# VH-VL binders against q9umr5: the designs that were tried, part 282

Target 1, 268 residues: q9umr5
Amino acid sequence: SYKPVIVVHGLFDSSYSFRHLLEYINETHPGTVVTVLDLFDGRESLRPLWEQVQGFREAVVPIMAKAPQGVHLICYSQGGLVCRALLSVMDDHNVDSFISLSSPQMGQYGDTDYLKWLFPTSMRSNLYRICYSPWGQEFSICNYWHDPHHDDLYLNASSFLALINGERDHPNATVWRKNFLRVGHLVLIGGPDDGVITPWQSSFFGFYDANETVLEMEEQLVYLRDSFGLKTLLARGAIVRCPMAGISHTAWHSNRTLYETCIEPWLS

## First folded at step 12 (VH-VL)

Design gj47 (framework fv_mavrilimumab)
Fold by ESMFold2-Fast, scan of step 12:
Structure gj47 (fold): chain C 268 residues (1-268), chain A 123 residues (1-123), chain B 111 residues (1-111)
Amino acid sequence: as target 1 above (268 residues)
Amino acid sequence: QVQLVQSGAEVKKPGASVKVSCKVSGYTLTELSIHWVRQAPGKGLEWMGGFDPEDGEPVYAQRFQGRVTMTEDTSTDTAYMELSSLRSEDTAVYYCATVSYAWETGRYSFDYWGQGTMVTVSS
Amino acid sequence: QSVLTQPPSVSGAPGQRVTISCTGSSSNIGAGFSVSWYQQLPGTAPKLLIYGNSNRPSGVPDRFSGSKSGTSASLAITGLQAEDEADYYCQSYDTSLSGWVFGGGTKLTVL
């Protein structure tokens, strides 16, 4: 019998966007109970990420409780950040595979249609003025805005990403690290043709320095300090990196080759 | 202000084919996804297929695969549903409907419906 | 059989509350797919009544409300009126069938 799979969607998404993913799982692992969490859909995906974490936490508790052998998480785009926080704040999660599907794990610094719709007159170079305000931090997309040219503002104003990444101090950091380290596998998926996640290496814990040169995960202070357990997980052999070219941001959950290569092997 | 106008009633013999049209006004067909739903007299609604609003390709209910073809002419804002190898059980009202994303909820619904086309299959 | 189960009929008097259930499974409502409800007046095309589990389109009276829990959904009609007499259909997406599914329909009679 297969472990249940819990799916957490991204910005402006809903469960319908994952129909192909669920169909692939049913074909390769028949009998798997797959639940897409039907919370914070559409406009509600703009709610502050800590609010979303609390709501998703309440939804996953009964699913995890009914699955003594454990569960798998598949978390897409913004949803990957929700799952990062969820694994840290839950003292009792039983997640085996955490599959992060093109999620901006180190943050976002790029113009997208979503940001242009919400802030039409802003360029990525100026968005820090809005996102690092108290008003801006009430929007999920600003919770993971990471301007590499204003890193001091990011560290001071980010109410979510800087805290879960251990880029600034938090009283619960030790407990969050212990909880996160209980995960069986951290499967990171992303690619250069995504077109939305900027830099795309953010999906693999890489990010821009002040000169917009990408530094990979092993060069990040959060890794070197082992702030939430990345270095420990890598040493355990628990981190899987699965980059794939040719896949646009909205296609990660509907590409059969991607599923067979990067997701299927981790759904015991 | 979206309006769907369907072609008129058809009477067909068993084994024939029928092609029903659905003309869209108020929006362009490229901005909408059209799906087809049938209803036998006195019976419930049955989804047949339509253009997937995310993929942009036609998808068909398994029961109708091999017998149904759904096409769109974007220059005339008209969608078509052709059902072949007709049986008496295919006697029904055939509806076209728009499938739209509502950003308030992030969910899809069949929000506007055509008036229906009665197709009668008899000898 | 329909994949989503509805009672074939429900009845009430004017002013009463009626509830129409829609029972699904782990491949549809239980998998997290949302539920829409449609009203079909005699001799007319269906009309969208509720979308996204609980949202009303413009023009739908607040007497109509939708909810979803687990593998099931419900449509509640309060202050029942004669003009509410119609067939009601729930709808969701099903991954085992790879398509949209409707409930069997419920005929509401206002006595």
Scores: ipSAE 0.813, ipTM 0.900, lowest interface PAE 0.9, mean pLDDT 92

Design gj48 (framework fv_mavrilimumab)
Fold by ESMFold2-Fast, scan of step 12:
Structure gj48 (fold): chain C 268 residues (1-268), chain A 123 residues (1-123), chain B 111 residues (1-111)
Amino acid sequence: as target 1 above (268 residues)
Amino acid sequence: QVQLVQSGAEVKKPGASVKVSCKVSGYTLTELSIHWVRQAPGKGLEWMGGFDPEDGEPVYAQRFQGRVTMTEDTSTDTAYMELSSLRSEDTAVYYCATVSYDWDTGRYSFDYWGQGTMVTVSS
Amino acid sequence: QSVLTQPPSVSGAPGQRVTISCTGSSSNIGAGFSVSWYQQLPGTAPKLLIYGNSNRPSGVPDRFSGSKSGTSASLAITGLQAEDEADYYCQSYDTSLSGWVFGGGTKLTVL
């Protein structure tokens, strides 16, 4: 029988947004129990990511407890960051495949409709003034705002991403690394035509340097220092990279070819 | 604010087709997803299909696949449901309804309903 | 049989509490899809009563409440009134059918 699948949504999403994904899983892996966590939907997706991590943690514990053989996580967009933190803070998770579906793993630096809605007059170059304030850090989107021109402010002000990436020291860093390394597979999915995640390589732990030149995962200090286990996972053969062109941000969970190529093989 | 006004009652013979209209007022059709639900006399509600609020494409319930066509005319803010090869079992009240996303809660609902159109199939 | 199971009828006296159950499965409510409830008075179109498991539209009194647990949902009506006599339908999304599904309906009789 197949391991249960837990789905964690992104910004302004609902469980309905994953109907196609669940239908694909049912077609290829009939009998799989799939649960979309219907928490922090709509406006509540803007709540601080640590608050969301706590709520999702409470929801996943009983599901994991009932599945001694293990579970799979499929985590979309902002949800991929929630899942990163879950795997680090849970001393007892039994996750086999963590499938990160176009998530800004190294952060976001781009003008999107989400930001225009929240901050209509702000350009990406000026958003650091809002996001790196205590008030801004009360919004999920600011928790992973990563301005490459103000990296010093990001490192000091980020209450979430800089900590889970090990870019700033934290007392729990060693335990978080140990917990994260228990994951069986880290499946990274993303692509150049996403249109929202900027740079798109953030989904693969790549990111801008101060000149807005993208440096890939292996050139990042977080990888080189093995801050939370990326280098160890890669050496183990546990990291899968599955880039695909032609897919917009809202289509990752509804594209059959993407599912068959990047997701289906990891749902044992 | 949103109001759905449906076309009048129809009487059809077996094998004919019927096209029910649903005119939207108080909002523009382009911002709404219209779905169709029927109810046979004395029976429960049955979803037939509608325009998916996320994909923007029509989706039909399996039992109506091949017999139902749902279309929209954005210039007149009118949605249509055409059911072909009518049988006596298709006698029912046909409702149109809006399917809306509430950004505050992140939830979908069938929030506004038309008054219903009685379609009687008899020989 | 409908995919979502409701009792065919429920009854109560004015001022009492009644509960209407809606039982689904792993392909709908159990998969995380939310539940809506509709009230249908005789001769009228259905009216949205509860959406997203527990949210009330404007104008729906707080004596109507919804909840969801596991594969099931429940509608509670407190302070029962004669005007509540109607048919009640639950609704969710089902991935095995790739569509929205309604419960079979529950006729509420007051008195």
Scores: ipSAE 0.816, ipTM 0.904, lowest interface PAE 0.9, mean pLDDT 92

Design gj49 (framework fv_mavrilimumab)
Fold by ESMFold2-Fast, scan of step 12:
Structure gj49 (fold): chain C 268 residues (1-268), chain A 123 residues (1-123), chain B 111 residues (1-111)
Amino acid sequence: as target 1 above (268 residues)
Amino acid sequence: QVQLVQSGAEVKKPGASVKVSCKVSGYTLTELSIHWVRQAPGKGLEWMGGFDPEDGEPVYAQRFQGRVTMTEDTSTDTAYMELSSLRSEDTAVYYCATVSYDWQTGRYSFDYWGQGTMVTVSS
Amino acid sequence: QSVLTQPPSVSGAPGQRVTISCTGSSSNIGAGFSVSWYQQLPGTAPKLLIYGNSNRPSGVPDRFSGSKSGTSASLAITGLQAEDEADYYCQSYDTSLSGWVFGGGTKLTVL
């Protein structure tokens, strides 16, 4: 019998958007119980990420409790950051595979239609003025805004990403690291044609330096310091990288070839 | 606001085909997803298919696959549903409806409906 | 048979409260897909009453409310009026059928 799968959506998403993913899972792993968490949908996806983490935690607890052999998480876009925090704050999670679908794990620095809708006159170069204010940090998208030209502001003002990445100290950091390290597999998925996640290597813990040159995960201070366990997980053989070209941001959960290549092997 | 006006009632013999139209006004067809739902006399609603609002391609319910074709003429803002190899059990009212995404709630719904077209299949 | 189960009929008196259940499974409501409700007055096309589990479109009075829990959903109608006499259908998406599904419908009689 297959472990149940919990799906955490992204910004402005609906459960309907995951219909193809669930159909693929049913075809290859019939009998798998798959639940798309129907929380913080649409406009509510803009709520602060720590608020979302609390709500998703409450929904996930009974599902995990009923599955002593473990569960899998599939977390899309912004949802991948929610899942990162869930794995850190939960002392008792039993997650086997954490499958991250094109999530900005090191943050976002790029103009998107979502940002233009929220902040119509903004450019990526100016968003730090809004996002790194106390008011801006009440919006989920600002919680992972990572301006490489104002890294000092990011480190001091980010109420979410800088903390879960261990880039700024937190009293719970040691416990969060211990909890995160219980994950069986960290499966990272993303690609150059996503068009939304900028840089796309953020999905693989790569990110811009001050000159907007992308440095990969192994060159990041977060990895080198092993701040939340990436270096330890890689040494265990628990990190899977699955890049794929030709997939736009809204297609990661609906591409059969991607599913078969990057997701299917990790659904025991 | 959106209005859907369907073609008139039809009487067909078993084995024939029927093509029902649905004219959209108050909005551009290219910005809408039209789906088709039928209802046999005294029975419930049955989804037949429609243009997927995310994929932009027609999707058909399994039991109608191979018998139904759904098309759109964007120049006239008219959607069509053609059902072939008609049987007496295909006697029903056929509705077109718009499927819309509400960004505020993150939800899809069948929000506007045509008046229905009665198709009677009899010898 | 419908994959979403509704009682075939419910009855109430004017001013009373009724609830109409919609029971699904792990391939639809249980998988996290939202539930919409439609009202069909005699001789008319269905009208969207509730979408996304609990949201009302413009013009639908707050006497109508929806909820979802586990594999099931419910439509509640308070302050029953004679004009509420109609058929009510729930709807969701089903992954095993790869399509939209409707409940069998519930006839509401206002006594």
Scores: ipSAE 0.834, ipTM 0.910, lowest interface PAE 0.8, mean pLDDT 93

Design gj5 (framework fv_mavrilimumab)
Fold by ESMFold2-Fast, scan of step 12:
Parts: structure tokens; sequence; C-alpha cells
Structure gj5 (fold): chain C 268 residues (1-268), chain A 123 residues (1-123), chain B 111 residues (1-111)
């Protein structure tokens, strides 16, 4: 029998948005138990990411306990960051494939309709003033705001991403790294036509330097220092990179070719 | 507020087709997703199909594929459901309903319903 | 029969609490799809009562509440009133059918 699949959604999503993904899984892997976690939906997706991690942790524990052979995670957009933290804080996770669908793994630095809705007069160049305040860090989107022109503020103020990426030290860093390294496969998916994730290479652990030139994963200090295990996973052959052009941000979970190419092979 | 007004009752012979209309007021049809649900006398609700609120394409329940066609005329704000090869078991009240997304909860619902159209199939 | 299973009838006296169950499977409620509830008074169209498991539209009294656990959902009606006498339907999305599904309906009788 196939391992159960747990789906973690993104900003302002509903479980209905994943109907095509679940139908593809049922077609190729009939009998797979797939659960979209119906937590932090709609406006609640704006809650601080550590709060979301705690809630999703409580939901995944009984699912993982019932599947001693392991589970797969499919984590979309902001949900990919939740899953990053879950894999680090859980001492006993049994995740085989962690499939990250267009998630800003190194952060976000781009104007989006979500940001303009929440902060209508802000520009990406001045959002650091709001996001790197204690009040701003109570919003999920600010937890992964990564302004490459104010990297010192990001490192000092980010309550989530800088810590989970090992960019700022934390007492639990060694345990978090050990836990994350238990994952069987890290499958990274994203593409240049996403239109929301900025830079799109953030989905592959690439990001802007101070001149807004993208540096890929292997040039990042977090990789070079192996802060949470990326270099170790890559050496083990456990990182899969699956870029695809022509896919907009809201279409990653509903494109059949994307599913067949990037997701299907990792659902044992 | 959204209001849905359906066409009047129809009596058809077995093998005929019926086309039920659903006129939208209070909103433009292009901003709404219309679905169709039927109810046989004394029986429960059965979803037939509708325009997917995310994809914008019509989707039909497996039982009705090949017999049902759902269309929209945006110039008259009217949705249509045509059911062909009618059988006596197609005797039912046919409802149109709007399917809406609530951003606050992240949920879809069938929030407004038409008054229903009785279709009787008899020989 | 119906993909979502409801009891065909429930009854209660004014002021009492009644609950109506809606039992699904791993392809619908168990897969994480939310549950809506509809009230149908005799001779009328259904009316949205609860959506997204537990949310009430404007105008629905707080004595109506919804919940979801595992593969099942429940509608609770407290302080039962004569005007609550109606048919109640649950609804979710089903991936094996690629479509929306309704429960078979429950007739509530207020004695």
Amino acid sequence: as target 1 above (268 residues)
Amino acid sequence: QVQLVQSGAEVKKPGASVKVSCKVSGYTLTDLSIHWVRQAPGKGLEWMGGFDPEDGEPVYAQRFQGRVTMTEDTSTDTAYMELSSLRSEDTAVYYCATVSYDWETGRYSFDYWGQGTMVTVSS
Amino acid sequence: QSVLTQPPSVSGAPGQRVTISCTGSSSNIGAGFSVSWYQQLPGTAPKLLIYGNSNRPSGVPDRFSGSKSGTSASLAITGLQAEDEADYYCQSYDTSLSGWVFGGGTKLTVL
C-alpha cells in the first residue's frame, strides 16, 4: 500500500484548491490516503508561522503515528515553510518525501496583491519598517520577508525564517538539524513564471544579494555552512530540483504535467 | 443581494430534452459560479454540475456526462441547463445555485438558490 | 446510495438539543474537504445554514452549530423551535467522483 500523503496549504487557500492534486494522486496511486490539513485557512493563514507550526504539528502527529512505514508531505507556497519547521521541531517525524511546491525557502522580496491588501501604501523597499517590528512579526507574511538591502535587520528581527534557516543562532539548532536530516527526499519545485514568489529561485534556496543578483543554493552561506543539512542532503542524493516554466503561482497544484514530472515519482 | 429566478415548469415526453434557465440579478453572471442541483419528489439533493469557480469551465457529475450541457449567456446574465434523452426518473425539481468563496474562512458554499423548476417526464 | 450518510429522521421537543450526523469517507470529509449544511422547509428551495464546517451566514441563529472530526461532521440544534421542522442536508466535495456530493437528508420533526 502507498504511504499516506499530508498536504499543507498556503496563504488564503482552501482544501478545494487541491482537488486536482488529490485526483491525480488517486489516478496514479489508487488507495493512497491523502489529507489536506484544514487549519489556518483564509484569514487565519496570516497568523504567525510558529503558531501555525504548533497547530499543524498537533494535526500531523496522529497521522504519522498510524503510518509506521512513513508519510509524504506536499507543502504549497507559505506551507512549505511550515513544513520546514515541522521537520526540524519534531523529534520523531517519519517523513519520506517532502515536496515543496513553489515555497519561498530563502524568503520573499517582491510586491504582491496580498501585501498591498494588508499594507496598501507600502512598497517592497520600505516594508522592512513594518515587517521587522514586533507587531509585524505577528503576521505570517512578515515572518519570511527577506529584504536583501537590510539583511542586518532581517537577521536580528526575523522570528521565524532566519532561525529555521540557521542564519541566526538558536539553542535548538543542532537538534533541529538532526531532525530535518531524517527526511528521505527534499523535492523542490518552482519556476520563472510563478509571478508571486520573488525571486522565484527562493523555491530552490537561491536568493538576492545586496545588488539584487540571484545567488543559487550552493553559493548561500546556509548551504556552505550546512546550517540545517542542505549540503549533507545533497551529498546523500536526497535533494531533487524540478523547475518548470509556464506555471503561475496558483497553478502548481492543478497542472497534470507538473504532477507527473515532479510529484508522482516521489509518492511511494 | 443576489437573486436567482428560474424558468417555469415543464412537462416532457420520454426521449425529449429540456432546457432550464436561471436569470441572475444583483450581480453580473461573469462574477458568479452557477451550479445545478436536482431533487426527485420525496428524495434528496443531487448535484448535477456547474461552472468551476476556480477553473471557469463546466464540470458535470459522472451520472449526467453525455446527457447534460450547462451554458451561460453573459449578455443576458442567464445560465442554462439542458438535459437530453429524458426518462421518467428525471422527474424532479431542478435548482440553480451560486457557489462563492469566502476569503475570511477560506471556504466555498452554495450560498444563493433559485426557486426551482419542476420538470415532469411522462408519456 | 448517497456518498455521505445521514440518519433519515430525528425528532425532539421544543427547547431540546438534537444532533444530525453526516458520515463520509477518505475521499471527501476524510481528505480534508469542508462540510456545509442546508435547511429545506417544505415546498421551498434549500437555504445555506452552515458553511466551512462551523461558520454561520448572516441571519442564521447561533443555536445552529457545526463540527467536523475525521470522516464525519455533525449539525447541532439547541433550543429546538417549531420553525426548525425541515429537511437538513450535509454537503462536501469528493475526489473519487470529482464533484460535489450531498448527504441523503434528515427529516427533523418537532414534537
Scores: ipSAE 0.832, ipTM 0.910, lowest interface PAE 0.8, mean pLDDT 92

Design gj50 (framework fv_mavrilimumab)
Fold by ESMFold2-Fast, scan of step 12:
Structure gj50 (fold): chain C 268 residues (1-268), chain A 123 residues (1-123), chain B 111 residues (1-111)
Amino acid sequence: as target 1 above (268 residues)
Amino acid sequence: QVQLVQSGAEVKKPGASVKVSCKVSGYTLTELSIHWVRQAPGKGLEWMGGFDPEDGEPVYAQRFQGRVTMTEDTSTDTAYMELSSLRSEDTAVYYCATVSYDWATGRYSFDYWGQGTMVTVSS
Amino acid sequence: QSVLTQPPSVSGAPGQRVTISCTGSSSNIGAGFSVSWYQQLPGTAPKLLIYGNSNRPSGVPDRFSGSKSGTSASLAITGLQAEDEADYYCQSYDTSLSGWVFGGGTKLTVL
């Protein structure tokens, strides 16, 4: 009866981190088959995002094939970007609800413990020198690093995010847009107390301008140009925005109120 | 390396309670998640509960909820498991173990184990 | 009883390969939770042998390997030695029980 749910994790996550989410789903939708993809865990989560997309694609194909009625995706943090690309590169996905849990959809520009572990001497203002090099683009974190003070470098050097957002031209852009538009619902979740995703509005396709003033989704060129289908999805009534205060970055998949409010309604 | 040393064997009457200790050395208790696993004579391993490494709160297996209490004394680096309303079926070796997250693999494991404490429940 | 099913016993001769299966369900291994394996020598505490499906802790020889597919996992022991005679337990997390679960255990006899 219920569609299967596929969960894609973020940086340094384990499947154990989603135990509460799966328990909530089991309580409200008993019998739902939920699979947390156990790929690119721990340090492997730092591999280039296109490599991760390929591996996750291979894992989701048989799950989707077994579910002709469709599947739901729940994608956390960096995993939301993996899912963005999956929906674009798969000519035959049957995803109904794509639920993005605090994912930096327009990029990241903020200091985190993860970045300090990988680049201990770097500050966010200097990270563009590393991330926008060919070497830096071999790390997933740098694939969605979006320095608003060096937007020209981001547009030219980003091997992943600028391409899937249609911020830089790509030969596959038209096909990627067509594929992405097959999604039934795009459910965006995030909030001001996340503490990691910077700006937090990146989870809702908002982002900093050159003065670090946040411009919301409807003011973004990618939305206005409908580069990958956001404007079309919004007009179709397919975009759901569910912001919630009081939730830290590692708690999005373990907060019952968040689950009941933002996730549960989309798990037919 | 981490070493876990448990208290000595106990003999209890039905209806009594037992409190087993697990002393941590080679590391600080505050950096570890201690879980408890028991094994009846000739039987398999059964998880009882422990401090959740992500939530930081004790969690108990449903079977033991209401009669088990797990606590920690960080000043002495000692974890405790108290089981009340003892029955003959509670006769078992009780182990403490650390549950650790490996950042490189993104995996949890019960990586270090105490020597075990035999608890015998008989009249 | 046990949520994860293991054969009660397996046996092999020195130098041979043995495999021990661990069969779960959609609420544990099938849900994507990783599998750990523990070796318990007679009269001793369990020892971590494999974690995260296939990773070996320092000091565990290459002869021990783990794998996971679908709702099941396997422990393989190659070049079987007399000191491998022990009980072996698989372990995973189960969302229906909201806790960690162990397999029933497999007694390995070296012939």
Scores: ipSAE 0.826, ipTM 0.908, lowest interface PAE 0.9, mean pLDDT 92

Design gj51 (framework fv_mavrilimumab)
Fold by ESMFold2-Fast, scan of step 12:
Structure gj51 (fold): chain C 268 residues (1-268), chain A 123 residues (1-123), chain B 111 residues (1-111)
Amino acid sequence: as target 1 above (268 residues)
Amino acid sequence: QVQLVQSGAEVKKPGASVKVSCKVSGYTLTELSIHWVRQAPGKGLEWMGGFDPEDGEPVYAQRFQGRVTMTEDTSTDTAYMELSSLRSEDTAVYYCATVSYDWMTGRYSFDYWGQGTMVTVSS
Amino acid sequence: QSVLTQPPSVSGAPGQRVTISCTGSSSNIGAGFSVSWYQQLPGTAPKLLIYGNSNRPSGVPDRFSGSKSGTSASLAITGLQAEDEADYYCQSYDTSLSGWVFGGGTKLTVL
């Protein structure tokens, strides 16, 4: 009776990292079919996000086709951006709850150990030189790098995030908005103690202005212009915000209290 | 380069306890996750438990909960597995193994194995 | 007692290809968890042969390959050699048991 759940991971993740999440779902919703998509794991998570979107799309199509009552998505970290794009490019998705688990929905602007391997001498203030090049855009982390001090470069060079957020025009924008709006619920989860997602409010569509002051979702041009449907979803009562303190980036999928508070209610 | 050396064979009576050791060399115990797997004579491999490489705490298979305790002594780079209330069915070779995460592939594996310790339970 | 099902035995002649299956369920392989394979020569400890469905550790020849589809995984051995005669075990993680699980093992005989 419960809808199937599809899990999309983040940077350098494995399906093992979601073992606790799957155990919680089995305890509260026994019989739920849960599939962690075992694609773009480890180093492959660095591949361009549009490439990942295509691969995950091919994997979700048969799962969705077999579930006429719909499916739920739980998308962690970078995976939340993959799911954002999936919901926009799929003309026929039947997603009920899209649960975005600490994902940088407005982008990332923070020093991270994940970038140490690719850019060991770079600081966040200098990453725009690499990320906003054609070469840099071949790496997933650069696809959502959003330097608030070089917003002009972000808008011009971002091959992924600026397009799916409607911050730069795209021929498919109207269709992407229509497709995304079919989602039943957009459940946003994140918190101040994440330690990786910077600013943490990016998980709730908030982001830095040029002075590194965070502006919340309702103050973003993306929301005000309703570029991909956030204002419409909020008016429908379809956006759920579930912030929680005390949870580090790698613990979102393994905290029982978070699961019970923010995830469990949306798994019909 | 990682080498796991286990303690020698043990013979125990039913109801006794046994404590098997696994000494790590070529690496420090702090950097590794040690798990325990047993194999009864002529039978297959059975996972007993180990230190979770992500949580850092011991996790035990349901069959052994309440009877098994796994500990580590980082000062001697030695892991231990203690099994209590022994039965004849516990006669087996007990292996320690390292569980490693390969961040390049996003995969976990039981990379290196000790030579095994035969535990015989007989009256 | 094994959660993952393997055939108890398989045989082949030198130079042939053999395939060993590992059948799981929705709580392990079907849930997206990866599969590792181990080779155990008589009287020795198991040795990692394949990890993460299809990856070979250093020193394992490319005659050994792994794959995964749906709720099942497969180990293929090409160019079969007498030295390949051993027991082979698949392994995955199971969320209903909250632990690692092994297949029952397959004895490979090279005739």
Scores: ipSAE 0.816, ipTM 0.904, lowest interface PAE 0.9, mean pLDDT 92

Design gj52 (framework fv_mavrilimumab)
Fold by ESMFold2-Fast, scan of step 12:
Structure gj52 (fold): chain C 268 residues (1-268), chain A 123 residues (1-123), chain B 111 residues (1-111)
Amino acid sequence: as target 1 above (268 residues)
Amino acid sequence: QVQLVQSGAEVKKPGASVKVSCKVSGYTLTELSIHWVRQAPGKGLEWMGGFDPEDGEPVYAQRFQGRVTMTEDTSTDTAYMELSSLRSEDTAVYYCATVSYDWESGRYSFDYWGQGTMVTVSS
Amino acid sequence: QSVLTQPPSVSGAPGQRVTISCTGSSSNIGAGFSVSWYQQLPGTAPKLLIYGNSNRPSGVPDRFSGSKSGTSASLAITGLQAEDEADYYCQSYDTSLSGWVFGGGTKLTVL
């Protein structure tokens, strides 16, 4: 009776990392078919996001085809951006709830251990030199790098995020918006103690201005212009915001209280 | 390179307890996750439990809950598995193994194994 | 009964190809958890042969390959050699048991 759930992981993740989430779902919604897509794991999570979107699309098509009542997506961290693109490029998706777990929906601008591992001598203030090159755009993290001090370079060079957010025009933008708007619910989850997603409000479509002051979703041009349908979804009552303090980046999929409060209600 | 050396064979009476040790060398125990797997004579492998590599807490297979305790002494780089209320069905070779994350594949595996400890339970 | 089902035995001639299946369910392989394979020679501890569905540890010949589809996984051994005669076990994680699970094992005989 419950709709199948598809889980899309993040940067450097494994399906094992979602074991607690699947156990919670089985506990509260027994009989739910849950599939963690074990594609682009580890180093492969660094591949360009459009490449990942193509691979995940191939994996989700047969699952969606077998579920005429619809499916739910739970998409963690970088995986939330993959899911954003999936909902836009698929003319026939039947997603009810899209649950975004601490995903940098407006981009990332922060020094983290992952970034230091990949670019050990680079500071966040200088990463734009690498990320906004053709070579840099071959790495997933650079596809959503959003330097608020070089917004012109972000808009021109981002091959992924600027396009799916409608911040730069694309021939398919109208179709992508139409497809995305078919989603039943957009459930946004994140919090101040994440420690990786910077600013954490990026998970709720907020982001830094040029002074590194966070502006919330309703003040963003993408919202005001309704570039991919956020304003329409909010007016429809389809956007759910579920912030929670005390959760670190690697704990969103293993906290029972978070699950019961923010995820469980949306798994019909 | 990681090596796991287990304690020697043991013979126990039904109702007794046995404590098997697993000495880690070539690496610090705090950087590893040790799990325990047993194999009855002529039978297959059975996972018993171990320290979760992500949570850092011991987790046990449901059928051993209440009978097994897994501990670690980081000062001696030694992991222990204690099984109580022994039955003849507990006669088996007990293995310790490391559970490691491979960043390239994003996968966990039981990559290094001890030589095994034969525990015989007989009256 | 084991949670992951393997054939109890498989046989082949030297130089031939054999495959060993590992059949799971929606709570393990079907849920997206990866599959590892272990080789156990008589009287020895198991040795990691394949991890993460298809990855080989250093020192494992490319004659051994792994794959996964749906709720099942397979180990393929090409160019069979006498020293391949051993027991083979698949392994995954199971959410209904909240733990790691092994297949029942397959005895490979090289005839």
Scores: ipSAE 0.826, ipTM 0.908, lowest interface PAE 0.9, mean pLDDT 92

